VHH binders against Transcription initiation factor IIB (tfb). Designs and how they scored, part 9

Target 1, 335 residues: Transcription initiation factor IIB (tfb), of Methanocaldococcus jannaschii (q58192)
Amino acid sequence: SVDYNEPIIIKENGEIKVVKIGELIDKIIENSENIRREGILEIAKCKGIEVIAFNSNYKFKFMPVSEVSRHPVSEMFEIVVEGNKKVRVTRSHSVFTIRDNEVVPIRVDELKVGDILVLAKELPNIEEDIEIDKKFSKILGYIIAEGYYDDKKIVLSYDYNEKEFINETIDYFKSLNSDITIYSKDLNIQIEVKNKKIINLLKKLRVKNKRIPSIIFKSPYEIKKSFIDGIFNGKDAKVFVSKELAEDVIFLLLQIKENATINKKSINDIEVYEVRRITNIYTNRKLEKLINSDFIFLKIKEINKVEPTSGYAYDLTVPNAENFVAGFGGFVLHN

## First folded at step 23 (VHH)

Design W04 (from V01 with S30D)
Fold by ESMFold2 at other seeds, last read:
Structure W04 (fold): chain B 335 residues (1-335), chain A 123 residues (1-123)
Amino acid sequence: as target 1 above (335 residues)
Amino acid sequence: QVQLVESGGGMVQPGGSLRLSCAASGFTFDNYGMSWVRRAPGKGPEWVSAIDYSGGKTYYADSVKGRFTISRDNAKNTLYLQMNSLKPEDTALYYCARSGRSWGYGWYGMDVWGQGTQVTVSS
């Protein structure tokens, strides 16, 4: 079972999004007409939701969820692996390890520092025909990461030395017959754009949420890549104050076959998250099934006892697969 | 030493008003945009409002627009937030933060934060 705040990427009614597993499951249970109880476990049927799970070929797919569940819990364990990816799980829950070139479950209470865990190397890339081009996708990423908009205008700021991206922004909005005003102060540039059609598109995409829109998770690789470049300003690292946006970005990076390390810092009791894009850490595995798998194998750095967020732990049933991907960094969790 | 110190928090009835202040020191105040950010119990930070280096441009989250007014006095190195028509959902620890740029909005380069001042809106 998994902590309330753990991120999980889901597909629901054709939309792909990252949600907190506890919010999802609490909502399903509280809106269900038929709750089954098995001891302390509350169980509800679930229809129309898919999660990511691996199959017998060690490939991740979106797979249907048949049931969701929760149960009271008094303690959780936070597992931290290489790259500072982490997940909070119950002591009796199983995650996956590798033994004798086979991916097998292992209970959390059997884990020790240095053990190998199975995480996602990449996630399924669903590519739909979309109306967003590369230029807009890059600007959209920047708007979500750094921008402002209201009913009247879009506002973006740059360092003066970001000349290429500044020119790309100006040229793009010029091509749309936008009203553009440019301000400068020292080595800072601000671009103010008035264009009602673009503002309405941002509203449709719900950009005010500062989350990755579903259309990006469903877009072609080049669109995803361009969006990520916008988020990162073409750099290899970005500091996020929003944990939710950092989590979205991690899942999107996995869709484009990139990975990241995470560095959490506190500034006056405010936690911030530095996400650094990296090439995959190659594991020295010889078996072709493992080489071709969607898995990365990472060592445990820490196992810490922590308090549950909600007093409950949460789980999903994925028929036949009996696993799902969740957590900050894409852990594979057994059930 | 770079410092931001908030003041003016307290308890207030719904519909009431408060004015927050943030005293800045140790840097050239009018080179930077400034923001107010709040954190409700058990929740992550929520950006509230921002103001550019000169005070000429202001930005607001939809949840506070029309009720809150950000301002600054560059001669006194002070940032303000006038909060009117307060609601219970405005209850939070309010921080002032320095932007990494002259404009204030967004999360870019916000590496200087105050300790926060508590605002509680309850009957």
Scores: ipSAE 0.571, ipTM 0.827, lowest interface PAE 2.2, mean pLDDT 88
Fold by ESMFold2 at other seeds, fold request of step 26:
Structure W04 (fold): chain B 335 residues (1-335), chain A 123 residues (1-123)
Amino acid sequence: as target 1 above (335 residues)
Amino acid sequence: QVQLVESGGGMVQPGGSLRLSCAASGFTFDNYGMSWVRRAPGKGPEWVSAIDYSGGKTYYADSVKGRFTISRDNAKNTLYLQMNSLKPEDTALYYCARSGRSWGYGWYGMDVWGQGTQVTVSS
């Protein structure tokens, strides 16, 4: 079972999004007509929700969830692996390790620093036809990461030395006959854009949420890649103040066969997350099935006892697969 | 040394008003945009408002637009947030933060923060 705040990528009613597992499961249980109880465990049937799980070929797919559950807990364990990816789980919950070239479950209370865990190297790249192009997708990523818009305008800021991206932005909005005003102060550039159609599109995509829109998670690879390049402003690292957006970005990176390291900092009790892209993913495994798998194998750096967020731990059932991907960095968890 | 110090927090009833101040020192204040960011108990940071280097351009989160007014006095190196029509959901620790740019909006280069001032709105 996992902590309330652990991120999980789901497919629900045709939308792909990252949610807190506890918020999802609490909602399902509270709206359920019938709750089954097995001791302290509350269980509800679940329909219309898919999560990511691996199959016998060591490939990740979206797979249906049949049941969700929660139970009271007094302690959780935070597992931190290489790259500072982390997840909070109960002591009796199983994660996955590798033994004799086979991916097998192991209980959290049997783990030690230095043990190998199985995490996601890549996630399914669902591709639907969409009405956004590469140039808009890159700008959309930047708007979500750093931009402002209201009913009248879109506002984007740049350093002067970002000439290529500045020119791309100007050229794109000029091609749409937009009203563009450019301000400068020393080596800082601000671009204001007035275009009612684009502002209405941003509203339709719910860009004010400052989360990755579902249409991006469902977009072709080149659109996803351009969106990510916009988020990172063409750089290989970005500091996120929003943990939720950082979590979204990690899952999207996995869809485009990239990965990341995370460096958490505290600035006056504010946690910020530096995410650094890894575009050349290496596996030090020789068995063909493992080389071709969707897995990366990372060593445990820390195991810390922590308090549960909500007083509950959460789980879900994926028939036949008996696993799902969750946590900051894409942990594979046994269900 | 570079420093931001917030003040003016306190307890107030719903519908009330507060004025926050942020005293800046150790840098050229009017070269930088500034922001207010808040953190409610048990939640992550939420951007509230931003202002450019000159005070000429201001930006607000939808949740506070029309109720809060950001301003700055560059002669006194001070940033302000006038908060009117306060609601219980405005309860948070409010931080002053310096932008990495002159324009204020966005998270880029935002590595200088104050320690925050507590605002509590309760009946």
Scores: ipSAE 0.733, ipTM 0.892, lowest interface PAE 1.4, mean pLDDT 90
Fold by ESMFold2 at other seeds, look of step 24:
Structure W04 (fold): chain B 335 residues (1-335), chain A 123 residues (1-123)
Amino acid sequence: as target 1 above (335 residues)
Amino acid sequence: QVQLVESGGGMVQPGGSLRLSCAASGFTFDNYGMSWVRRAPGKGPEWVSAIDYSGGKTYYADSVKGRFTISRDNAKNTLYLQMNSLKPEDTALYYCARSGRSWGYGWYGMDVWGQGTQVTVSS
């Protein structure tokens, strides 16, 4: 079972999003008329929700969830692997390791620092036809990361040396006959754009939530790639104050076959997350099934006992697969 | 040397008002945009409002627009947040933060924060 705050990418009624597993499961249980109790375990049937799980070919797919559950717990264990990816799980929960070139479950209470865990190297790249192009998707990424809009205008700020992206932004909105005003102060540039049609699109996409919209998670690879380039403003690293946005970005990177390292920093008790992209990923394994798998194999750096966030631990049932992907960085968890 | 110090927090009843201040020192205040950010118990930081280097451009989160007013006095190196029509949902630790740019909005380069001042809205 996993902690309340652990991120999980789901498909719910055709929409793809990253949610907190505890928030999802608490909502399902509290809205269910058919709660089963088995000792301390609360169980509810679930429909219309899919999670990512691997199949017998070691490939990740969205797969249906049949049941969700929670139970009270007094302790959790935080597992930190290479790249500072992490997940909080119960002592009795199983994760996956590799033994004799086979991916097998192992209980958390049997883990040691230095053991190898199985994580996601890449995630399913669902590609639906959508009505946004590469140019807009890049600008959209920057708006979500750093932009402002209201009923009147869109506001974006840049350093003077970001000339290419500044010109791309100006050219795009010019092509839409937008009213564009450019301000300069020292080495800072601010662009104000008035375009009611684009502002209404941003509202429809709920961009004020500062989360990756579902249409991006379902978009063609080139759209996802351009959106990510916008988030990072053409750089290979970005500091996020929103943990939730950083988590979204990690899952999206996996959909485009990239990965990341994470550096958590603290400023006056505010945690921020530096995410650095990694684009050249390979599997150092010889068996063909592992070479072609969607897995990456990472060493455990730390195992720490921690307090549960909500006093509960949470789990999902994925029939036949008996696994799902969750956690900061894409851990594979047994169910 | 670079420092931001918030003040003016306290307990207030729903519908009440508070004025927060943020004293800046150790840097050229009018070269930078400024923000207010709040953190409710058990939640992450939430951006509230921003103001450009001159005070000419202001930005507000939808949840506070029309109730809160950000301002600055560059002669006194001080940022303000006037908070009216306060709601229990406004209960949080309020931080003053310096933007990495002159224009104020965004998280870019926001590496200077105050310690925060507590605002509690309760009957």
Scores: ipSAE 0.749, ipTM 0.897, lowest interface PAE 1.3, mean pLDDT 90
Fold by ESMFold2, look of step 23:
Structure W04 (fold): chain B 335 residues (1-335), chain A 123 residues (1-123)
Amino acid sequence: as target 1 above (335 residues)
Amino acid sequence: QVQLVESGGGMVQPGGSLRLSCAASGFTFDNYGMSWVRRAPGKGPEWVSAIDYSGGKTYYADSVKGRFTISRDNAKNTLYLQMNSLKPEDTALYYCARSGRSWGYGWYGMDVWGQGTQVTVSS
């Protein structure tokens, strides 16, 4: 079972989003008319939700969830692997490892530092036709990462030396006949844009939540890539104060076959997350099924006992697959 | 030494008011935008309000707009947050933070934070 705060990417009613597994499951159980109890375990049937799971070909797909469950716990274990990807799970929960060139489950209480775990190398890239283009998607990424908007205007700030991106921003909004005002102070630039149509689109996409909109998770590869470039402002790394946005970004990177390392820092007890993009790095075996898989193999760096977030641990059932992807970095968990 | 020191927190009943101050030292205060950020127990940081280098432009989270007023006194190197009509949901540790730019909103280069001042709103 998995801790309350662990991120999981889901598909629900045609929308793709990253949620906290505990928040999702608590709501399903609390709204269910038919809760089944097996000892301390509370179980509810689930309809209309898909998660990412691997099939017999070692390929990830969205697959339906049949049941969700929770149970009280007093301890959790945080597993940290190479690249500082992490997940909090119960001692008896199974993750996946490689034995004799096959992917097999292994219990958390059997793990030791240096063991190899199976994580997601890439995730399914759902590509639907959408009504946003590459230029807007880049601007949207920057707005979500660093921008402000209200009923009147959109506000973006830059260093003076970010000339190319400043010009791209101005040219894009000028092409839409926007009212653009530019302010400068020393080596700092602020651009204010008045455009009612774009502001209404930002409201529709709920950009104030500072999360990746579902339309981006469902977009073509080039749109996803452009959006990511906007978030990172064309750089290889970005510091996030929002853990949730960093988690969203990691899942989106996996959809475009990229990965990241995470560097957690504290500033006066505020945790921030530096996410650094990397190309896919893998430890491989000679088996062709494994070479063609959606898996990456990473060594365990730490296993730490931690307190549960909510006093509960959470799980879900994916029929036929018996696994799902969750956690900060895309861990594969056995159900 | 670059420092930000908050003060003015305390306990207050719902509907009450508080004014937070943030004293800045060790840098040219009017070169930077400033922000107030709060953290409720068990939650991540939530941006509250920002102000540009001159005090001319201000920004507010929807949850506080109309109730909170950010201001600055560049002659005194001090940032303020006037909080009116306080609600239990406003209970949090409030930090002032220096933006990496002259403009107030955004997380870029935000490496200078105060220790925070506690605001508790309860009956």
Scores: ipSAE 0.666, ipTM 0.883, lowest interface PAE 1.5, mean pLDDT 89

## First folded at step 24 (VHH; from W04 with A50G)

Design X01
Fold by ESMFold2 at other seeds, fold request of step 26:
Structure X01 (fold): chain B 335 residues (1-335), chain A 123 residues (1-123)
Amino acid sequence: as target 1 above (335 residues)
Amino acid sequence: QVQLVESGGGMVQPGGSLRLSCAASGFTFDNYGMSWVRRAPGKGPEWVSGIDYSGGKTYYADSVKGRFTISRDNAKNTLYLQMNSLKPEDTALYYCARSGRSWGYGWYGMDVWGQGTQVTVSS
């Protein structure tokens, strides 16, 4: 079972989004007509929700969830692997390792520092026709990462040395017949844009939530890549104050066949997350099935006992696959 | 040494008012945008309001717009937040933060924060 706060990417009613597994499962159980109990375990049927799971070809796909469950718990274990990816799971839960070129489950209580775990190298890149283009997608990423908008204007800020991106922004909004005002102070540039159509689009995409919109998770590869380039402002690393946005970004990076390392820092008891992109993902295995797989194999750096967030641990059932992807960095978890 | 010190928090009833202050030292205050950020119990940080280097432009989260007013006195190196019509949802630890730029919105480059001042809104 998995901690309340662990991120999981889901498809629900045609939308793709990253949620906290505990929040998702608590809501399903709370709204269920038929809760089944097996000892301390509460179980509810689940329809209309898909999670990412691997198949017998070691490829990830969205697959339906048949049941969700929760149970009280007094302890959790935080597993940290290379790249500082992490997940909080119960002692008896199984994750996946590789043994004799086969991907097999292993219980958390059997793990040692230095053991190899299976994580996601890439995730399904479901591509639908969408109404946004690459230029807007890049600007949208920048707005979500650090922009401001209200009913009247969009406000973006730049260092003076970011001349190419500044010009791209200005040219894009000029092409839309926007009212643009530019302010300077020292080596800082602020661009204010008045464009009602774009502001209404930002509202429909719920950009104020500071989360990656579902349309981006469903977009073509080049749109996803442009959005990510906007988030990172052409750099290989970005510091996030929002853990949720950092988690969204990690899952989106996996969809475009990139990965990341994570560096958690504290500023006056506020945690921030530095995410550093890795654009060339490869396997160090020789068997063709593993070379062609959607997996990476990472060593455990730490195993720490931690307290559960909500007093419960959570799980879900993916029939036949019996696995799902969750956690900060894309862990593969056994049902 | 760069420092931000918040004050003015306290306990207040719903509908009441409070004025927060943030004293800045160790840097050229009027070169930077400033923000107020809050953290409610059990939640992550939420950006509340921001103000540019000069005080000429202000920005507000939807949840506080019309109720809170950010201001600054560059001669005194002080940032303020006037909070009116307070609601229980405004209960949080309020931080003063320096922007990484001359503009005071979003999270960019916020590497200088105060220790926070507690605001509690309850009957």
Scores: ipSAE 0.594, ipTM 0.840, lowest interface PAE 2.1, mean pLDDT 89
Fold by ESMFold2, fold request of step 26:
Structure X01 (fold): chain B 335 residues (1-335), chain A 123 residues (1-123)
Amino acid sequence: as target 1 above (335 residues)
Amino acid sequence: QVQLVESGGGMVQPGGSLRLSCAASGFTFDNYGMSWVRRAPGKGPEWVSGIDYSGGKTYYADSVKGRFTISRDNAKNTLYLQMNSLKPEDTALYYCARSGRSWGYGWYGMDVWGQGTQVTVSS
């Protein structure tokens, strides 16, 4: 079972989003008319939700969830692997390792530092035809990462030396007949844009949540890539104050066959997350099934006993697959 | 030495008012945008309000718009937050933070923070 705060990417009612597994499962259980109890375990049937799981070809797919469960817990274990990817799980829960070129489950209480775990190298990419173009997707990423908007205006800020991106922004909004005002102070540029149609679109996409909108998770590769380029402002690394946004970004990077390392920093007890993109990801394996798999194999750096976030640990059932992807960085967990 | 020191926190009843201050030192205050950020128990930081280098432009999160007023006195190197119509959900540790730019919104370059002042809204 996994901790309340562990991120999981789901598909629900045609929306793709990253949620906290505990928040999802608590809602399902509390709204269920019939809860099955097996000892301390509370179990509810689940309909209309898909999670990511691997199949016998070592490929990830969205697969339906049949049941969700929770149980009281007094301790959790935080597993940290290379790149500082992390997941919090119970001691009896199984994750996946590789032995004799086969991906096999292993219990958390059997793990040691230096062991190899299986994580996601890439995630399934459902590409729907959407009405968002490349230029808007890049600007949308920048708005979510750095921007401000209200009922009247969109506000973006730039360093003066970002001439190309500044011009791209101005040209895009000018092409939409927007009211544009540009301010300058020292080496800083601020662009204010008045465009009611775009502001209404940002509201529809729930941009104030500062999360990746579902339409981006469902978009073509080129749109996802442009959105990511907007978030990172063309750089290889970005510092996020929002852990949830950093988690969203990592799942989106996996959809475009990139990966990341995470460097957690603290400023006056405020944790921030530096996410660094990695584009040259290789398996160090000879078997073609592993080379062609959706897996990356990473060493455990730390195993730490930690307090549970809530009074519960959480799990879900994916029939036939018996696994799912969750955690900060995309861990494969046995159900 | 770059420093931000918050004051003015305390306990207040729902519907009450409180005024936070932030004294800045060790840098040219009117070159930077400034923000208030809060952290409720068990939650991550939430940007609350921001103000540009001159005090001419202000920005607010939807959760506080119309109730909070940010201001600055550049002659005194001081940032303020007037909080009216306080609600229990405003209970948090409130930080003063310097923007990495002359504008006071977003998280860009926000590497100078105060230690925070506690605001508790309870009946």
Scores: ipSAE 0.580, ipTM 0.836, lowest interface PAE 2.1, mean pLDDT 89
Fold by ESMFold2, fold request of step 26:
Structure X01 (fold): chain B 335 residues (1-335), chain A 123 residues (1-123)
Amino acid sequence: as target 1 above (335 residues)
Amino acid sequence: QVQLVESGGGMVQPGGSLRLSCAASGFTFDNYGMSWVRRAPGKGPEWVSGIDYSGGKTYYADSVKGRFTISRDNAKNTLYLQMNSLKPEDTALYYCARSGRSWGYGWYGMDVWGQGTQVTVSS
């Protein structure tokens, strides 16, 4: 079973989003009229939710969840792999490793530092018709990462030397007949934009949550790529104060066939996350099925005992597949 | 030494008011945007409010807009947060933070933080 705070990408009522598995499952159980109990395990039927799971071809797809469950726990294990990707799971839970060129489950209590785990190399790039274009998508990413808006204005800030992006921003909003005001102080540039139509669109997309909107997770590759470019401002690394936004970004990077390393820092007990993009896909396997798989194989760096976030551990059932993707970095977990 | 020191926290009843202060030292205060950030128990940090280098532009999270007022006195190197109509969900450790730019919004380059002052809103 999996800790409360572990991120999981889901499809629910046509929307794709990253949620905490514990919040999701607690809500389903607490709203269910029929709870089945098997010992300490509370189980509820689940409708209308899909998670990412791999099939027999080692390809990830969204697949339906039939049941969710939780049970009390007193300890968890945090597994840290190369790139500082991590997940917290119970000692009896199974993750996936590779044995004799087959992807097989292995219990957490059988793991050792140096063992190989299976993680997501890429995730499904579901492409639906969307109402935003590449130019707006890039600016939307920047607004979410560093911007501000209210009922009257959108506010973006730049270093003076970011002339290309400054010009792109001005040209885009000018093409929409926006009221644009530019301020400078030292080498800092601020652009204020008044455009009610765009502000209403930001509200519709719930940009104030500072999370990746569902429309981006469902968008074509080029839209996702432009959005990411806006988040990172064309750079290879970005520091996030929001763990949730960093988690969103990791899942979106997997959809565009990129990966990342994570560097956690602490400032006065505030954790920040440096996410560094990588485009090298590390496959140290020779079998064609594994080379063509959606998997990356990473060594365990650390296995640490930790306290559960909520006093419960969580799980879900994906019929036939018996796995799902969760955790900071896209771990494949057995169910 | 660059330093931010918050004060003015305490316990109040719902509907009450508090005024937080943040004393800045060791840097040119009026070159930087400033922010208030809070961390509720068991939650990650939440940006609350920001103010530009001059005090001319202010920014608020929707959760506090209309109830909180940020201000600064550049002659005294001090940042303030007036908190009115307090709710139990405002309970948090409140940090003063220096923005990485002259503007007081977003998380960019926030490398100077205070130790925080506790605000508790309960009956």
Scores: ipSAE 0.548, ipTM 0.827, lowest interface PAE 2.2, mean pLDDT 89
Fold by ESMFold2 at other seeds, fold request of step 26:
Structure X01 (fold): chain B 335 residues (1-335), chain A 123 residues (1-123)
Amino acid sequence: as target 1 above (335 residues)
Amino acid sequence: QVQLVESGGGMVQPGGSLRLSCAASGFTFDNYGMSWVRRAPGKGPEWVSGIDYSGGKTYYADSVKGRFTISRDNAKNTLYLQMNSLKPEDTALYYCARSGRSWGYGWYGMDVWGQGTQVTVSS
């Protein structure tokens, strides 16, 4: 079973989003009329939710969840692998390793530092026909990462020397007949944009949540890529104060066949997350099925005993596949 | 050295008020935007409010808009947050932070933070 706060990408009612597994499962159980108990397990039927799981070809797909469960727990284990990706799981839960060129489950209490775990190299890229263009998607990423808007205006700030991006922003909103005001103070530029149609679109997309909107997770590759470029402002690394946004970004990077390393820093008890993009992904395996898989193989750096977030551990059932992707960095977990 | 020191936290009943202060030193205060950020136990940081270098523009998270007022006194190098109609959900450690720009919103370049001041709202 898995800790409350572990991120999981789901598809629900046509929307794709990253949620905390504990929040999802608690809600389903608390709204269910038919809870089944098997010892300390509380089990509920689940309809209308898909998670990411791998198939016999070692490819990830969205697959339906049939049941969810939770049980009381007093301890968890935090597994940290190369790139500082991590997940919190119970001692008896299984993750995946490789043995004799096969991906096989292994229990957490059988793991040791230096063992190889299976994680996601890439995730399914379901591309729907959407109305958002590349220029807007880049600006949308910048708004989510660093911008402000209210009922009257959108506000974006730049360093003076970011001339190309400043001009892109101005040209885009000018093409939409927007009311644009530019302020300057020393080497800082602020652009205020009044455009009711765009502000209403930002509200529809719930941009105030500072999370990646579902429409981006469902967008064509070029739109996803442009959005990511907006988040990172052309850099290869970005520091996030929001753990949830960093988690969203990791899952989106996997959809465009990029990956990342994570560097956690503390500033006066505030944890921030430096995410560094990696686009050069390879395998050192010889079997063609493993080379062509959606998997990356990473060594365990640490295994730490930790306290559960909620006093419960959580799990879900994916019929036939018996696995799902969760955790900060995209761990493959057995169910 | 660059320093931010918060004060004015404490315990208050729901519906009450508090005024937070942040004393700045070691930099030209009126060249920078400033923000308040809060962190509730078990939660991640939440940007609360910001103010530009001059005090002329202010920004608020939806959760506090209409209840909180940010201000600054550039002659005294001090940032303020007036908190009215406090709710239990406002319980958090409140930090002031210097923006990496002259504009006081978002998370850009915030690598100068105070130690925080605790606000507790309970019946």
Scores: ipSAE 0.527, ipTM 0.816, lowest interface PAE 2.4, mean pLDDT 88

